Miniprotein binders against q9usj1. Designs and how they scored, part 1

Every score and structure here is a prediction.

Target 1, 298 residues: q9usj1
Amino acid sequence: MFSVGKKISFILPIKGVLQKLKDNAQKTVLLDATWYLPTDTKNGKKEYLESRLPGAQYFDIDEAKDHKNPLPHMLPPADEFASYVGKLGIDRNTNVIIYDRKGFFSSPRVFWTFKVFGHEHVFLFPNAFNAWKTEGLELETGEPRTPKPVVYEGAKLNKDLVASFDDIVKVIESPDAAGVHIVDARAHERFLGNVPESRPGLASGHIPTSINIPFTETTAAGITAPKPEEDLEKVFSSHGLTDKSVPIITSCGSGVTASVLFAALKECGFKDVRVYDESWSGYGKRANEDSSLLATGP
Positions, changes and structure headers below are counted from each chain's first letter, unless a header gives other numbers.
F, E and O stand for the ipSAE by ESMFold2-Fast, ESMFold2 and OpenDDE, each averaged over both directions (binder to target, target to binder). V2 = 0.75 x the mean of E and O + 0.25 x the DockQ between their complexes.
[cut] stands for letters that were removed.

## First folded at step 3 (miniprotein)

Design fh5
Fold by ESMFold2-Fast, scan of step 6:
Structure fh5 (fold): chain B 298 residues (1-298), chain A 80 residues (1-80)
Amino acid sequence: as target 1 above (298 residues)
Amino acid sequence: DKYVRIRISGVDPETMRKFAEEVQRIAEKYGVKVEIYVDGDTIIITLRGMSELTAEWLILELRFLAYELGITVTVEFGTE
């Protein structure tokens, strides 16, 4: 059993999405944030161009990135973020609802990105295509409408939501004093160092002191939706995460599934959660050159 | 048989009516059976005949509905 009421969730079922779309007093923009691993033959932009939720704009994490950084989809500078979303018709007061075609895989990364730049009215729509079809609603096909560009004012990087390599080093050098948990969203065998990373040049293993919670422990029906809050509470408590005031840094391969954990932790009321933007794509290269940064096994 | 059971009490009649109507609408949309039991000031609504994924979506819908109506409900998910 659990009690439900009065808690505003940023995770919307279709009823909540339709309610916001019907509100003429507040502009709402749907974002298709579909992204696939490089090993997948599917392409999110191509699928968006073929069909979408009506009126949806496409948000590409590989376009809205720091073009000076060689690591995949690192956060863009604030001015480039503002320019990118302004072209999608999004200003500071816009309700932004983010979905992806897998259900709940890459959309949390874009959700986190909006939160990082100070956007307040941002929401996730899991299992979007299945929910839309079940409601009997039509998808949009053909050429997407180009929105009227707007100015996005006041974008500023909130450092309280982003962890750097230096933040990780501070934790591992003084774990008892740091009072921070590092949570790794990768599959358990990757965490243990039993299998190689898909990207060459990365060490096999994990950040010392980190707790492994594969992101699939927080999702349901594969990766189509997050687990209900009651089940998320049991997942986190089973790993010793019971004090919601203790800061948490999430990490994964490149920041995508670390953002799934970010969303799940925030849904459970954890107050201080940062995503390690580089994740293993940056850290694993450093750990390959410096064994003091690397742990293996349980 | 999978079930989702909702308990609601101490709520005004208009809000209870809106909640019950919306639960029935959601159940119909997902093809789920609805049983309603009234005991004093408590209404117990049981939803049956659903997959695990459908139950998870029903729970999300119920959380959103409870928030919108400003009410607290008790939700139980299980097998009978």
Scores: ipSAE 0.000, ipTM 0.277, lowest interface PAE 15.5, mean pLDDT 85

## First folded at step 4 (miniprotein)

Design p1
Fold by OpenDDE base, look of step 7:
Structure p1 (fold): chain B 298 residues (1-298), chain A 80 residues (1-80)
Amino acid sequence: as target 1 above (298 residues)
Amino acid sequence: DKYVRIRISGVDPELMRKFAEEVQRIAEKYGVKVEIYVDGDTIEITLRGMSEDTAEWLILELRFLAYELGITVTVEFGTE
């Protein structure tokens, strides 16, 4: 009897979310990770204060970062992460279900963050608001619940999930030997270097040897959800990503949409996926100073 | 029916073209009508024939596109 082990997906449909809430009501925390680009007029925290899934807490990626690093959204120190999530009522044994208002945009970054610090029980809930509404469930309004602070123990950064600039350099210096794929989640025109960067002092182009998979190729329209696994497989295969054992490093502009790729790749069973946390915000600055780090075109 | 209007000014003509092309692609994806007006260095794109829900998602996608291209846009949302 080949127990086809139901691949427990960390991506949950609404039924899965409801089941977890029912079974682990006291041990489950919903996280609203809604974040918008700086150029957007919307504010995730403001929207959270207006409405949220019942009992949801807000995870602010602009707060839960390394404030000593000038780059956007760099991982916080482990102790700061622990302190931050502890205040949200999350401990090591808490089921953490993460959503965002777009559906599958910023929540993967938070998911990746929890994984980096070794949290086991973390999940994504794509298209949460629409799914919730479709089920006839009500949103919470008014003042959010203040959770009882708890101590988060055992936060330790897993370096196997984070790529550094040095890791990137190793790949570009020895592409054949490294056997590592660098995947850029940015828009194609940015990858090509055909458009200027929005941030000053950044080169236009991409990391040498990297391939471009705009993260929107892995999502449904409106970035509401990841594509079905079957479709994701097709996307990745079309870019030569067929061997699930090959190490992958994802990159983007600031580390957010790289995490979308991270989640999608993990969903497809890729075993070794790291996110280059600096992404182009860090790399582009370096490449601006050193042309050997910069590639343009396809 | 709702409309979304995007205005861009002071952008390189080539970049404007690229933006407009991508907007058309997005519009097709959402099944909305596109009207593009160009006046000098200003482009006004109006997307029409959509629900409020569609408009909300469309705005998000368009803002993201603008960001990716390094373009600052103004967005107006209204009812026809």
Scores: ipSAE 0.022, ipTM 0.363, lowest interface PAE 5.2, mean pLDDT 90
Fold by ESMFold2, look of step 4:
Structure p1 (fold): chain B 298 residues (1-298), chain A 80 residues (1-80)
Amino acid sequence: as target 1 above (298 residues)
Amino acid sequence: DKYVRIRISGVDPELMRKFAEEVQRIAEKYGVKVEIYVDGDTIEITLRGMSEDTAEWLILELRFLAYELGITVTVEFGTE
């Protein structure tokens, strides 16, 4: 159950990444998970097609989603996840190492997605491009490599890693809601309700009982890497998160930066962390129609 | 003319020998020439006859080798 004297981290420095890439006994796939907000002028797929870490495949969170759900980035059905990653040459025994060009922004969302479907050998590589360049290594250009498709067996949604709207309602309605923390990764002014949401039809504010930890409090050098574990502990404890057994549900605008908090909390050993997949994109619509669902201010 | 140079000082002699043997194997794989110079507790290994692309992969593999053996090395890349 436990590894005596060692913590096994899913956040890899470049030395660990290079070691796994050279391991002939177990296949490793690098995933470029670069994603930009719809209002951004950059396009992650276009950048991937121009250059990438050698051999990297692209994971598109706008394609690997529930296409029947109007909300952004909702988890795909398990069989569609399996088909998608199988086309990238990933089976259940494949080491998956995920990076994004911003450093530590969208890659945790893809990390969480793999964990949700039961993939054990999944890792994050923050600050990948800088680390790669510092080691004297070149990016790959030209036509991306095409992997041979494989079968991905046994994908099944683990509900212990995903929170639903009903889960949120139970926390709000419970007399003992102090037993579950809802943590909002959005910028403070959005949490307070001081600025309108970019999409019409979303209330301005936050989920009652939730606390705000803007995801940038957990990152270093802008958003290029997570803070060291010692500093992450201080961030969480300053917000009252000290008991590693307390259930935590992370939320944000659409589940991307909530996954940054998920990764940071798991790195610090929090045992029960779920991401609210709908996040404000779904919740904010409901809060427009029902004031009992909405809080504003500090 | 491209070269990769590795310097190691103050490490266990058995690890030094193992490292040098592995470097020879790697050099054969890349078709590069190897020169080994020993001065006291310092070993300098120079690999020559490579393209820039080959040098980048060679450096990667050499750094992995040093990690596997638990030694710290100085790796230098240059043109002569």
Scores: ipSAE 0.000, ipTM 0.101, lowest interface PAE 20.4, mean pLDDT 85

## First folded at step 7 (miniprotein)

Design c1
Fold by OpenDDE base, look of step 8:
Structure c1 (fold): chain B 298 residues (1-298), chain A 80 residues (1-80)
Amino acid sequence: as target 1 above (298 residues)
Amino acid sequence: DKYVRIRISGVDPELLRKFAEEVQRIAEKYGVKVEIYVDGDTIEITLRGLSEDTAEWLIFELRWLAYELGIKVEVEFRKE
């Protein structure tokens, strides 16, 4: 009787979170990764300072990035990542549970980032605030605790989780041979190229051969949580993504919502998923200069 | 009666149309009543029959949609 060991999902319900928090054998750190669009009046850091899950630290995706790159959300260098999370009290053996106030919007980006640098014990807690309140648990207010800094060792960028522009070019040059699916998480109208880009100098359209799956198709209403696995499978299957062994590259506008797709795909058991970190912010500029890189329409 | 009002101005009529269609789709999905008024380059959308919680997430989705389309939006939440 082969006990099919229930693959412990990296997506945790509240019960799973509480269990980890009670387990004193391993250090657990909650990360508030709340981020809002620049056009939003809300500010994640400000809200964090107002209330948070008890003991949570704030992970700012606008700070924990490559500041030398003009693109909005590029991965930081490994040493900078290590320094950043070390200051949050996170080491290689720390259980990291990531949430955001929306539920499942920006937390996947942070999740992906930890995975990129080889952190094994990282989890997502969707709809954290609602779940917490529903259980009658109290939020922490006032000044957040200052964690004891630790040394994060062994941070190394895993290239298998990050697609570069060159990787994209390889796919579009040999679509039949590559067998790689590029999935665009952006809104359908952006994908089609029917709307102007907000940033000057970016082409309107999509990467040739790419498939459009708006990330909202993989989430519950309000982006509070990923859809149940069964529903996710239906979504992906409807777009021709049935073979879990086929390599997938996700893309979006700036790499945030692409990570939502990353998490959803990983939940469904897709083995080879990479995020194109530059996404359209980087690609669109290149496509504006080279029409061979640009496709429009469905 | 609680409602969310969104106002957009100075946008291409075709883009406004597309935005309105998406809003309609979203509203229908969540059972929210939608009133859309278009006047030239201005669109006013009123969402009614929603709870505070629903309003909050709808506003977010609409802001996101607007952001993705490169549209500036003014959002007002009112409790009648």
Scores: ipSAE 0.414, ipTM 0.764, lowest interface PAE 1.0, mean pLDDT 91
Fold by ESMFold2, look of step 8:
Structure c1 (fold): chain B 298 residues (1-298), chain A 80 residues (1-80)
Amino acid sequence: as target 1 above (298 residues)
Amino acid sequence: DKYVRIRISGVDPELLRKFAEEVQRIAEKYGVKVEIYVDGDTIEITLRGLSEDTAEWLIFELRWLAYELGIKVEVEFRKE
């Protein structure tokens, strides 16, 4: 059955996930996108190898990246993305459902990556392990399933979903004429410039003209799920984001939590949202070498 | 009895205070009890009254907070 004009959310509850997994008309692949900070004792791949949602494949954001760029987590070239996901059994017609063990943290980065390369059948499953457990379903342990590699055709970077440093410079040079909001997902103290950055060589502060919406303002139950759409709209409107047609660029430390904001904004119907892939890891280095690029304080 | 323990040393006292304040706010969100012990420039924070699932969410958020603040922490979850 077809439903004209009805918004269909890319954020799936467990019943929607289970229904897609049972459908044999279109292939569905679960992706475990669990990622932890470098300072964490946990390792996402190690945890995946110990247990996972049944049939899940692991998407490693530290492997599926531009290996020629020293910045963390930069988008891979399109052909390398295609090769990577093809080895996971994903072609362009595959439904991809992405989760991470903490709920709604690293999975939006992978969601955004798929969207950037033109994959439309991609979904998020927040709070996956709690939802699975509550349904009385078992995790898969032992040897992960080995997918049959497929060809992923037509991966092409969609520049409308990615912002470059040059895009940022254009905004800050002519803020009124640009008509673009830059939104920083980092903790407030990093935005203000009140604490040193954990990565060496980065200035403390923020991109001039940007506003701060720490990504945890958009999440519920810690970081296990996004807030309901009604509450998300309140968060964004309280920061002056009410016109859904105004372009937005999200930023953070390295592009992970900027993607949480990307997903939250898209769920609320914002039409033109891009992620600044370099985020502070690239910008902060430039701002450390050129203070005209740096703002501090509120 | 389950608890999460955070140990921090060698950190700027003002930054340590800000971290502890944020830990208390996070703990309130999860309905957990906070115990703070200071010995010189070392602080030990213990969070109690949590399930194993709550502890997992809490540890992740605490490590994220420490990362964003530039603080190196030792975090452990124990059953007694």
Scores: ipSAE 0.005, ipTM 0.330, lowest interface PAE 10.4, mean pLDDT 85

## First folded at step 8 (miniprotein)

Design d1
Fold by ESMFold2, look of step 8:
Structure d1 (fold): chain B 298 residues (1-298), chain A 80 residues (1-80)
Amino acid sequence: as target 1 above (298 residues)
Amino acid sequence: DKYVRIRISGVDPELLRKFAEEVIRIAEKYGVKVEIYVDGDTIEITLRGLSEDTAEWLIFELRWLAYELGIKVEVEFRKE
């Protein structure tokens, strides 16, 4: 009689979250990674200050970034990442469970950021607020808890999880030899080049050779959760992504929704997935100045 | 009857057409009925036959789409 083999997913249902929170042998920190568009009437930090999962700390993707880079949401330097998460009470041995109020939108970006800097015990909790209420658990209100700062040691960028512009150029210069799929999470009309970009100086279109999988194709119930793994497999295979060993680079406007695809691909067992952190915000500027970098249409 | 209403004005007609086409595709994804009304330089898109949960999801996707296309929208959810 053998135990049933179970895949241990980094995407946790509430029972798994509660089990980790009960484990006194290993510290667990909940992170609220809620982020809304600048034009949205909602603000993630303000919502966090009003209520949160008990003990949750706020991770602000607009604060934890490279402030010296004009591109949006670029990864911070490793030492600044370490300082930032250390102030949230997170050290290298901490279980980090990340949620956002939409469910499966901005939390994958933070998940990817932790993975990039070598944090092993990082997990996603989609649909967290609905799951919490259904379990009969109360939210925390009032002043958030102030964690005791700790030292985060060993943060080092893992270049196997991030793609540079040079990596993209190598793919498009020799696509057959590169053997890499570039996957664009943006809306279809942006991919086609049929609408102007909202930021000045960006070309309209996509990276040559790339395919378009708008990130909402990987989510269920709007964006509250990822689709079940079997449905994710169908989404990816319908776009020709069947060989789990072929490298994939995800891209979008600024790296947030590309990270949704990153998490969905990793859940399906794709072994080599990178996020192109600059995404269209950086690439589109170059493509505006050099049309050989630009493709339009299907 | 519950509805989501979107009002847009002052935008290039071709861009408005593309936005409306994407709204139709999103509405079909959720089984939601869509009606489009034109009044001068204003377009109103009304989405009906939806639950409150579906409305929340649609409003997010619609605001995301508008953001990506550079369109300023006014979005309202009401119960008639």
Scores: ipSAE 0.018, ipTM 0.479, lowest interface PAE 7.5, mean pLDDT 86
Fold by OpenDDE base, look of step 9:
Structure d1 (fold): chain B 298 residues (1-298), chain A 80 residues (1-80)
Amino acid sequence: as target 1 above (298 residues)
Amino acid sequence: DKYVRIRISGVDPELLRKFAEEVIRIAEKYGVKVEIYVDGDTIEITLRGLSEDTAEWLIFELRWLAYELGIKVEVEFRKE
């Protein structure tokens, strides 16, 4: 009897979250990863200070990044990541449950970050605030708890989860030989190059050979949660992504929504998924200087 | 009547035109009315006839569009 081991989903419903909190109260950390676009009037940290899930700590993607890189949200060095999460009371054995106020927008970026550095016990909690409220649970207000700092050991960047510009070039140069799908999470009009890039020096268009799957096609009820696995399968299949063994690289504008696709693809059992961390903020500059790197239209 | 108002200043006219066209497209998707006013170097776009739920998602898409285009926008949601 081949026990088809139930694929333990890293995406947890509220019942799963509550169970983990009950069983591992001292070894579970909730992370508020709420982030808004720079053009938004809302501020994730400010909102966190106002209200949060009980005991939650704030993970600031604008702080936990490589500050030496001018591109937004580039991965920090391993030691800096370790230091950052250690201060949040997270060690290698800590169950980390990540949520955001939008539901399923910025939390996948943090999830991906933890996976990049080899953390095993990391989970996503979609639509956390609404789920919490629906269960009649109360939010925490006032000053957040200061966690006891711990040492995070063994942080090492897993290159298998991160695609570089060079990786992209290899795909472009030999698409058939590479057998890699590049998936762009940006809006369709951005992908087509029909709208201008406002940032100076960025080309309009997409990576040659890439497929456009706006991240919103993978989410339900707006961006509050991922679509059910069955629906995700339909979405990916409709775009020709049926073989779960084929390597995939996700990209977007700033590296955040690419991680949404990462999470959705992983939920569907895709084995080899990497995030192109530079995304269009980095690639668009390169493409502006070299037209061979740029494609427009469908 | 609920409306979303977007104000944009200091943007290249061509970029602004493209932005406006995309806003119109988005508005059509949501079934909302679009009003565009130009006051000097400022363009004001007003979207009307929307529910609160529609407004939330519409605002998100508009902000996202602005972000991707590198346009600074002021967005306000009002109930008349």
Scores: ipSAE 0.029, ipTM 0.340, lowest interface PAE 3.9, mean pLDDT 90

## First folded at step 9 (miniprotein)

Design e2
Fold by OpenDDE base, look of step 10:
Structure e2 (fold): chain B 298 residues (1-298), chain A 80 residues (1-80)
Amino acid sequence: as target 1 above (298 residues)
Amino acid sequence: DKYVRIRISGVDPELLRKFAEEVIRIAEKYGVKVEIYVDGDTIEITLRGLSEDTAEWLIFYLRWLAYELGIKVEVEFRKE
């Protein structure tokens, strides 16, 4: 009887979170990764300071990025990542549980980031606030706890999880040979190129050969959580994504919602998923200069 | 009564229409009452009968959608 070992999901229900928090054998850190669009009036850090899960630290995707790159939310260098998370009290052996106030919007970006740098013990906690309240648990208010800084060792960028512009070019130049699916998480109208870009100098459209799966198709109502695995499979299958061995590259506007797709695909057992970190913020600029890089319509 | 008011102006009429249709679709799905006022290039949508949770979600979604569509939206949430 080959015990098909139940693949322990990296997506945790509240019971799973509580179990990890009770387990003293391993240090657990909750990360609030709440982030809002720049056009939003809300601020994740501000909200974190107001209320959070008990003991949670804040992971700011606007700070934990490559500041030398003008593009938004580019991965930081490994040493900078290590320094950043070390200050949060996270080392290589720490269980990291990531949530956001929306439920499942920005937390996957942080999840992906940890995976990129080789962290094994990283989890997502969808719909954290609601789940917490439902269980009758209290939020923490006041000044957050200052963690004891630790040294994060062994941070190394895993290139297998990150797609570059060159990787994209290889796909579009030889789509049949590459056997890679590019999935765009942006809204459909944005994908089609029917709307102007908010940022100057960006083309309107999508990467040639890419498939559009708005990230909201993979989330439950309210973007609170990923859809159940069964439903996710249906979504992906409906877009021709049935072979779990086929490499996938996700993209979006700035790499955030692409990570939602990353998490959803990984939950469904896709083995080779990369995030195009530049996403449209970088690609759109390139496409604006070279029309061969641009596709419009369906 | 708790309501969400969305005001959109200065956008392509077709985009406005698409946005409005999406709002209506979602509202219907959640059993929310929708009031739509159109004045030239301005659309005002009022959503009533919302729970706070639903309102928060809708606001977020609409902001995201607006962002994705390059539309400027003004959103007001009034709590009793």
Scores: ipSAE 0.546, ipTM 0.816, lowest interface PAE 1.0, mean pLDDT 91
Fold by ESMFold2, look of step 9:
Structure e2 (fold): chain B 298 residues (1-298), chain A 80 residues (1-80)
Amino acid sequence: as target 1 above (298 residues)
Amino acid sequence: DKYVRIRISGVDPELLRKFAEEVIRIAEKYGVKVEIYVDGDTIEITLRGLSEDTAEWLIFYLRWLAYELGIKVEVEFRKE
């Protein structure tokens, strides 16, 4: 009388991770995507070199970027993405499982990056270190394993997953006709415009028409994991996001926490989600020079 | 005993209040003991009774919030 289907989640529990690691027919690469804010004294690469999940490679969002763009962590050109991940032993058929030491913070940015370049077999592993230890498994220390480089073919930017500044302008110029929700992952006071931006030349405020959902509303235990899907749906519906066919553009300061929202929205079945890669780092400069681009308050 | 200590000075009082309220909210949610010391324009918040795992994500979260509010914090973690 009714069909039963299992939803395949790109968010893997430890047992799903271990199953993929044991599969001899399809290569799996673990990526440590740990990244810290510029004001933090810690460094993700240095922590990776000290310890990691066994066999993990490090993905550096500040290295795998558009080096010609002064904005932080902008997506690299497709051929440079392909070269970068190929050196990590990743080809198009490789299962890529991405974690960060702090749970669900920077790994979604790397997840989104792989999706943008057309990589289908990409997954997130939240709370990885705790789950690993709870399962009785040990971390790898000493020199990281050296992957065998491979050729990554067919990387091409999928414009359906990336929003440009022009895409934002179209939405704010005709919000009813556009039918797009812009969702800002920044802290509420930053969204309101109640605090100065730390970087010079950025306006304080938000993109007109946008909704504020600080990324921490979508995480459990602070930032260690996403909330369960049922609770994520409540978060989004409480902000008026109930129609999963409506296009959504996520934004934040520099595209990292916007990708946390991207992953949470996709987990809930939202069909058309893009990340505005520039985020406030680029938009805020423009809004500082053109007040028609700036909103403040609720 | 494990503790996380947060020191803040020279910040807008409204932003300090919002930061402190969030620290207190987290402390209540996770059963963490809070001690607050105020000396002039310096506030020191000490959190006790937390696991190392809780302390690590809490420090990361509080540094993110401080960054978002445009405040500088000095965070100390003593592991025992």
Scores: ipSAE 0.655, ipTM 0.851, lowest interface PAE 1.4, mean pLDDT 89

